VHH binders against BTB/POZ and TAZ domain-containing protein 3 (BT3). Designs and how they scored, part 17

Target 1, 364 residues: BTB/POZ and TAZ domain-containing protein 3 (BT3), of Arabidopsis thaliana (Mouse-ear cress) (q9syl0)
Amino acid sequence: MSSSTKNIPKPPPLPCITYQRFQSSTRKPSSLMRLVPKEALETWDKLFKEGSGADTYVETDNKSHFPAHSSVLAAASPVIATLLNQSRDKNGNTYLKIHGVPCEAVYMFIRFLYSSCYEEEEMKKFVLHLLVLSHCYSVPSLKRLCVEILDQGWINKENVIDVLQLARNCDVTRICFVCLSMVIKDFKSVSSTEGWKVMKRSNPLLEQELIEAVIESDSRKQERRRKLEEREVYLQLYEAMEALVHICREGCGTIGPRDKALKGSHTVCKFPACKGLEGALRHFLGCKSRASCSHCKRMWQLLQLHSCICDDSNSCKVSLCWNFKEKMKKLSKKEQSKWRLLVENIIRARNSLGPFSSRSSGLI
Below, E stands for the ipSAE of ESMFold2; O stands for the ipSAE of OpenDDE; V2 stands for 0.75 times the mean of E and O plus 0.25 times the DockQ between their complexes.

## First folded at step 4 (VHH)

Design f11e (from f11 with S31D S61K T106I; framework vhh_7xy4_2; at its last look DockQ between E and O 0.02; V2 from the best seeds 0.00; counts 0 for: pae E 4.2 > 2, placed apart)
Fold by OpenDDE, look of step 4:
Structure f11e (fold): chain B 364 residues (1-364), chain A 120 residues (1-120)
Amino acid sequence: as target 1 above (364 residues)
Amino acid sequence: QLQLVESGGGLVQPGGSLRLSCAASGFTFSDYAMAWVRQPHGKGLEYIATISWSGGSTYYKDSVKGRFTISRDNAKNTLYLQMNSLKPEDTAMYYCAKSYRGLPYIFDYKGQGTQVTVSS
């Protein structure tokens, strides 16, 4: 009985949202209220609070009721309009049942439909419930407000998993990304929360998705670091080669060209690698065991590298440049390819510094 | 235990008057807004009147405005509904309702009700 492991296709990678820092202009939600006179808002708020002329009712959990105006509710939400129409009995009576959220949240929600009035502290407290209500009953203005509140530091390590799940269910992509970013930034802390434990049990697929996102993020970071390190190594090699050429052609420090007396020019050498290379060259020239010496081996490699880059090996003043170039011709194709790749990487690294990046070693 | 006990219902002719009473117990009556709701036979529950905790503010459904008067006696823990100029369409079970946690116009509890029948 061959257990056909159904290859469940891997969910498509979450789009790498290049977080362009949308500088959310902190437009204080207060600006939209500027267009409606305060007296008008108060009038509608009073109508809700006082329930004068109510012709329908809202039922909440525990069979709690509060009066409402069917015309106002229907005007504020097309979904509610439909629900009210469906609830219409033979006598023309209507009702709206909102279950599964705290009665306070329902009250705030219905109040918002009348006047868009709310208490800030209550909004913060019931923001998740209001988000769900705004989504389910198609109230975009409230949904936007909830999203703004959530984006203003409401989300923390303890609630991020719950918020993420809710945001996904309510199609709030912005908040999903915020939550994901938080999880990736501090996975250790988030994974230890009660929210994570509950999610792991209730939604193991989401756990897997989040873990994969974290792993991918870390891998990208590591890869970036590796590339930077590699680039640095190639640049160092380039600098060393330049210094080698400088020392052999012009002389530097205690080492001069073979054909010229070292003119004691006290001029500060512009090549940062010259000091180190001078020491290495001195060692190389004086070493009696060049074949077994690790320092000499490195120098040989550098000289060989130079020969690969040098365009004028016949006139080159670098020691053994011509010899190495001839030797390179006798190497296997595989070895030649390795050296070619190294040269290409060095040249690429050099070209990436742009014309202006004279690393002025600012001695601060 | 929270209790709301309605009384005063009965049979009345069109144009007649009734006074409903609701005795409240098991909670601080003076801290909550109270309401009257009614349910006609075969119809849904409908709001008809509410009164603030102090009795200073009252609100009515348009269909009962000018005919019905809601009042309260906090010292007696009693809610009242004076119904004048009764019409056949006012026939319903009438319930006293308590406000939920001090929130305005949310009602978490209603009594057993008293039947009001308006017929010739």
Scores: ipSAE 0.026, ipTM 0.386, lowest interface PAE 4.1, mean pLDDT 83
Fold by ESMFold2, look of step 4:
Structure f11e (fold): chain B 364 residues (1-364), chain A 120 residues (1-120)
Amino acid sequence: as target 1 above (364 residues)
Amino acid sequence: QLQLVESGGGLVQPGGSLRLSCAASGFTFSDYAMAWVRQPHGKGLEYIATISWSGGSTYYKDSVKGRFTISRDNAKNTLYLQMNSLKPEDTAMYYCAKSYRGLPYIFDYKGQGTQVTVSS
């Protein structure tokens, strides 16, 4: 009875598989976000630091050599695997020579190959060195970490062109886009920097690409502004039409239906165009030369526009509505299409307003 | 003929200042990131500071940060190192180095150097 299977403790549950194995330190999610237990990473980090069983070493510029494990290095990078196979010191041992970079960056690079462990502030200090090392030795997980650090406020107007050129050389598309966006947003400031002058000399094709992107962005902004201005005009026309109908049916201020006497009503008007339209309508009613008066032409156009929308010509209270409906029938087909298109645009602009628009709610 | 020529070294008392210069010729200076590297007597190379192509990004070794300033003048093809608050441990031969053209944080050349000696 000492060895019954019913008395065997249940095995621990399998590790959660909820996220990528290599997570940046700026995002330290719960254990549900990793494939590898934390203890395993710490074990590899301890192996790196202690060097037990090392069969190779890493040589840096400062006469320091530190022990390393060829199987770990070769598994992390095919470039390092090749370099280790080709190297020999006087005793026949393999080694990895990393010169031309600060030894602190080499330490962080090799540590990352073992365990993906790093100190965040040191990583930020050496992010450009590590990006280049990750590219040269083909370590995509470190490259991705460097990209995330750069994308979180590291890049500024003084360094954006340098970073852009580095990102292109290291095939880092996300950082290229971030840099391009900064150039587009503040072209005048960025184009005056020393980085731009260097790029202009050394990479004129990139300069041309950036200038074309800025020009295209400006063109899209101008087109959007033009469309917004156009929409504003359509909404003003719609508001004027609503006010015209209101005045003709109910009256507003001192002007209204000719079959009613206005008695000094002071009710707050819900139609924003009424005050301006009152003056235009008063002018129109008293003008002796309506056909040639520029002020009356706007009222003529408003009446014509109303007649195109109005379905109720027998009972319509808007003055001359029927007359303009008959005038519309006499226009050429091209002219009729022009008015119908204008009506469609006005209705479309009105229908696209939300309940929180400042024009509808009185809010900004 | 590619050349880097360092100058401005000398003897100085602790707490003093020096300004090193590195004149570059035989290559397009602005295409390369640059570094200052020092070698204390009988020891290996120590990377002190690096500067990007345009000067928009710099790095400093912790032991010199706040005391040393790297800068470059691409119009004059010259790299500078302003060294303030010098200490005896700053005594070394100082070299400038250039990067690979497309990989600005891997350095592959040094000049003949200029000696900096800090003693009282």
Scores: ipSAE 0.297, ipTM 0.742, lowest interface PAE 4.2, mean pLDDT 79
ESMFold2 (binder alone), look of step 4: mean pLDDT 87; pTM 0.890

Design f11f (from f11 with R101S L103Y T106I; framework vhh_7xy4_2; at its last look DockQ between E and O 0.03; V2 from the best seeds 0.00; counts 0 for: pae E 15.5 > 2, grease 27.3 > 24.2, SAP .756 > .668, placed apart)
Fold by OpenDDE, look of step 4:
Structure f11f (fold): chain B 364 residues (1-364), chain A 120 residues (1-120)
Amino acid sequence: as target 1 above (364 residues)
Amino acid sequence: QLQLVESGGGLVQPGGSLRLSCAASGFTFSSYAMAWVRQPHGKGLEYIATISWSGGSTYYSDSVKGRFTISRDNAKNTLYLQMNSLKPEDTAMYYCAKSYSGYPYIFDYKGQGTQVTVSS
């Protein structure tokens, strides 16, 4: 009994939110300069409201009937034109049935087809239904208006899931991204809403997609953080090595070169790591149990690291640089590769600091 | 052409049970969430229940929760509503509806309906 896995077409994957920083150009909604005179709009609005000369009607789910003019509706929407033609009876009468939305939304929709007039508060209240109607009946002007309203702060944690689903079905990608971003930003709050619960029951695939998007976003954030932390560690190692070279070549604090008397230079050391490294070096020089001492082990590692980076080990004033370089040649290929990788990472981290990033130690 | 045909309505006494069926055709039934809605005489449409495309998840309005059960058979392209403990307030025209989205109040299509009357 071959279980024919009916290939349910997978919904298109949620677009990978490459957070391109949409610079919110605060373009003030340019007051769409109504190029149409107010008197003309009023005339058409009156025609709708009075229904004078109506030759057709719109039926809603509650059996409400709105008188309408077939010519006006057909002119406003090619879809409606087709529907009216299909509805034509033997007597030449036509009708339009709009189901699945509140009668108030249908009224607003029809009014809009006449005069593009609307009440702002009603538009906000029925914006989702009007979006659906504008999409289904191919009224681009109304669809744009709905999208604008949705983009102007209409969406919140309570309605974001509903808006997302409608936006997807109506092919409004901009609003889909806005909604997805909101879900990712505050998943805890959104997932506790009634909208989420309803969606989970009605569309479990969408739930899965959203959860996956959240997980992916978090993973990316974590990875970015990890990389930043790693970079910081490599930079610290670089600074420590510079300090080591400085101390061994020029002297700093209480430690000077082997071959030169420490001139009490009252000059402020430019190497931030010198103070810490000086203490570590003092310990290292005085430690009687270097083989078992954790501090000494760290110093050995730093000296070994220096030897890997040093280009002139024969003339290097850093202690044991030449010895470590020779020892490195005797290491296994695997171990050599590890040290090489470490050096590469440190150099990469260094080079990522553009020439101008003088870490001004703002000791204020 | 998309068609939804409801059946199973009738007269029932308070406390009785009824099972509604909806035969779907003209679309891939198994790919869409489906819903039941009702319209009392002289009132607007009221949402009752939704079932996911797979049938694995269901949602009910508070008014019918615990009394009604929505189910589906995707192999038969049929939606069901088991109604138990019926009340006079449940008297309405019942419609099978194809969900437009996860939004419970918006539907692409609904059937012609079947009348349910709960009366002593």
Scores: ipSAE 0.005, ipTM 0.239, lowest interface PAE 12.7, mean pLDDT 82
Fold by ESMFold2, look of step 4:
Structure f11f (fold): chain B 364 residues (1-364), chain A 120 residues (1-120)
Amino acid sequence: as target 1 above (364 residues)
Amino acid sequence: QLQLVESGGGLVQPGGSLRLSCAASGFTFSSYAMAWVRQPHGKGLEYIATISWSGGSTYYSDSVKGRFTISRDNAKNTLYLQMNSLKPEDTAMYYCAKSYSGYPYIFDYKGQGTQVTVSS
């Protein structure tokens, strides 16, 4: 590499990222990972500021002009290359007109084309204008930088709608997603802002899109919540069946097989559903109208359910288990399919817990 | 809903002609400058022609000057590109671009584009 004061190589867009990380990081610097030396970037920054040898100037809205170099601008942006070719006069001088943005944003944009240098606070102040300029003049490195700045806390409920509209116009999907997520998560606050009210008047199709997205998100959350509630019911049924088997085999509290010593109400049981079942089972055993009693109906249903999932061992201690297995065979096809589906769902929910999982805090 | 829909692309022999159209909707077309932008496969974007909001000023890249003509019909909300004397290096995806309000030399492209392929 050799150069003179007349040689203006293209400023590299990626070293700005490397330069920023090197300056702001507590990690050790590594010269082996640098793409461009800092001194080279500073040289191009000085050329921009001093303007020596300029063959072009940039015009802004304020009648302000500053000198520039057509070779640098054309190398950095294919769009600017085209515009400069169109503006070339008879002496070879060119002219670049950038109107409709603040002069400070134009200055920062052109400076970035030379050296990728920028002041962080000024970049944040003009980030939206620089995003537009980077998109329109096809400067991907600046566009990426603007996106990163917007992603790091710049967007709030007061400006999210303005940012969303601009991101859509600049095809910045990442920022569109961030903005949409913010609208969905805090719709009440965002929809009451001045930005929303202005957008409602000027861009009602976008308002419709956002409202539909909020409604769809709510519907999905409701469906997910419903499924979780169903899974919880299935696990409760499984726990009740475990408790029933425990009571029938070993006894618990005041209820159990004749040949087992009952521990009374003073003991703590490992099966969480036992205490709730004790009362229901006590009523079931003493009820004279069991077949028609509404309180006993739940015990009949639990016994039926147990019979459907019991592994059919030859020594099942749950009373009437075989009787309910035979009763299941005599039900209508519609009723049989309902029980089979319920059993499948209970087994599925139970199997998702693993062998040692518990709904208590002891094993999670 | 803002839309720019490009059409008129296709396969042509070298030396042939194509006319591209861009149907605009969802904004006041006559208030904006427009441009044609192309992207060859695996290469960068090139802004090849621009036209002011009124049609009174046009600009062309050196690669297409004398061969391509940009025009607009503000009554039909349509932008055109007449491409003559096509060369294999004109093969690219062509996009229509709209300026921003208050930013007459800042353009974006939002359409899907139309493919132009020039080969023997």
Scores: ipSAE 0.000, ipTM 0.105, lowest interface PAE 15.5, mean pLDDT 76
ESMFold2 (binder alone), look of step 4: mean pLDDT 87; pTM 0.883

Design f11g (from f11 with Y105W T106V; framework vhh_7xy4_2; at its last look DockQ between E and O 0.15; V2 from the best seeds 0.00; counts 0 for: pae E 13.2 > 2, grease 24.5 > 24.2, SAP .675 > .668, placed apart)
Fold by ESMFold2, look of step 4:
Structure f11g (fold): chain B 364 residues (1-364), chain A 120 residues (1-120)
Amino acid sequence: as target 1 above (364 residues)
Amino acid sequence: QLQLVESGGGLVQPGGSLRLSCAASGFTFSSYAMAWVRQPHGKGLEYIATISWSGGSTYYSDSVKGRFTISRDNAKNTLYLQMNSLKPEDTAMYYCAKSYRGLPWVFDYKGQGTQVTVSS
């Protein structure tokens, strides 16, 4: 690097102005909640606009330029500090060259370095250019401001792919995730946009990544739906087992143990499965072809499930409980494992509804 | 309405030269980076040259460096591509493209294209 000392730094201003949520006042009147450094910001903004004491310049495309203060620029950006030390024009003056973006964006960028002052409508118009400039010149406060603007409804289906590509290049993880979420949520609409078609032609590896993300999201959603449907089946089985015990112990409707007074079919029952189970149990008791009857197969299943959970066949009022416990012992190890897993899943589904339901262990 | 209209394509012998033009309308041309993109028959798009909004910075792919020159005239809203030392591999449909909000690496529109064929 050249060792030129032509550009002697002026005393540095006090630029450390970030995006402005300053500490709240204990009184909290609206005027006190405003930025304490408003007059300081205006002073630095005035210095930028007037250019008095400027010792360098910023050159934009078309070789236009405006005056600047090297000490302010260097204090605001370590990248700019390095560039100014390395730069010399044909007359030996230091400069900062910013090309590839509109002059208006460069003006707003440099103004922000001095004072954090900006016009909101212009900031929104040039937000992507300012994001790039803030990234390239390492200005975190401006980068955060740009990210906040993008996150507040600036991104839509027409521009999401372009914003995603820019956010990846500028390492803006939050905006990357916002964009990816939009692509996944509304893939059909986003994939029909011109931005997608341009990306497909210019960056097919990114297209492949996005398509894989959409497919994985759909697969995960379908698996969650399947698991919820299974859980519903397990809860229905649990309710049926609970109703079976109720009928066998206390009776319900027109069926029950011989030593209980039955209230008949007009009685409201707290066990939702009782009405359906009453008919199934009555059919089961009278059916001559139980082994092959579809109605009886469900009763066989319930009795077997109960027997897997029940610990006491002598005090158990459920019909054939002991017989099914003996049948369970005669099954192959593979079949026994299937029943044990099913029981575990049923109990798990019941317990997920009431994590403090210790009383359900008496049926389990 | 936004339009990019390419012209200047045609048949040319290997080693020959050709100059493409792209007339732009419906947007502030001088605020945007522009590019030339080509698509050989049955193949994907290749971004071959890019120019900043003022013309002060250019980029070329390795396949065309030293042979092609991108330029622009902001007063006439026109983008140019001077193609020298043409090879059969340069046979393609050539498009001009407008950058997204003036960002030279992101493009959001291209024209209908002009055919360039390089053969004996």
Scores: ipSAE 0.000, ipTM 0.270, lowest interface PAE 13.2, mean pLDDT 77
Fold by OpenDDE, look of step 4:
Structure f11g (fold): chain B 364 residues (1-364), chain A 120 residues (1-120)
Amino acid sequence: as target 1 above (364 residues)
Amino acid sequence: QLQLVESGGGLVQPGGSLRLSCAASGFTFSSYAMAWVRQPHGKGLEYIATISWSGGSTYYSDSVKGRFTISRDNAKNTLYLQMNSLKPEDTAMYYCAKSYRGLPWVFDYKGQGTQVTVSS
């Protein structure tokens, strides 16, 4: 019974959130309200509240009725205009039914259509419902306001999954990204929430997408870390090579050039790797078992590496530089390629520091 | 136990019509908004229509607006989707979904689905 693993095609990768640091230009929400006189807003708000001259009504879940003006509603939303026209009875009466959301949210929604007035705390409380209403009835101004509120810290680990699903269905890409970022940042906490459990049962594909996004994010982080570590190793090797050349050409500490007496120069060595390398060289020079000694083996490798980088092996003061260069010519092509690659990586690492990166050895 | 059972799917030619049904049990059907969602092969879940608990309000995605009609019979605990002018792009698994926390675009349960295939 050959279990045909139906190759479910992998959902297209969520667009790589290139975190372009949107410098949040703190553009203070230019409250479009600045252009409308307060008295005008109050007039429209009063009209809504008093319902004087209302020719239609809005029905909510609790069979509550809000008096309304068909002309105002129709002007504010083309969708509502259509709905009102469709609702027209033989007597010319119209109505708007808004069910499936709290009556308070409907009240706020209708008020907003008149005067754009709202209470901040109520907006925060019913922001998701208002987002849905603004989307369904094509009220872009309210939708923008809802998005702004959601982006100002309204979303938390408990509601992020619900918000994500709603934002996806309301075509609010910005909030989708915010939610995804939150999930990635704190997956452990978010995955333990009731919202996650419900989503897992109802929409397993979304769960998979989110998990994959988390895995990908982690993989990228790990890869970045690995590259940084690798770069550091190459830089250390470079520094060691410089120190080696310095010691062999000029002398440092207790080790001087073969052809010159070590003048005790009390000058602070500019090469950070010299101190460590000096010890290694001393060992190497005194070791009677160089062939079996791990420290000597490392020194041999360093000397060989130097020979690969050295452009003037004939005049080089580094011991065995010429010998290693000749030996390298006799190595297999595969081995030569390995050394070449290592040299290239070291040079690349060096060049990445730019001319100004004097690693100030912050002796703190 | 909450159950949603979809039916009415099948093969239809472009321009044809289908009517999907969803039988609901294990919860107070009349108290919840319901939705139809679809999943094309290899694609994500798409919301196509939502209806309020009373049936007084409906929402349609732009992709199906004017062609599909969502309705419900609370006495029969049944949700319907009338699909007219079907297109090849409408080919998908269709699911009945129950709303969660009063949010029509968030659901906590969906059925097993019924396959709709639109092909010449």
Scores: ipSAE 0.091, ipTM 0.622, lowest interface PAE 3.3, mean pLDDT 83
ESMFold2 (binder alone), look of step 4: mean pLDDT 86; pTM 0.880

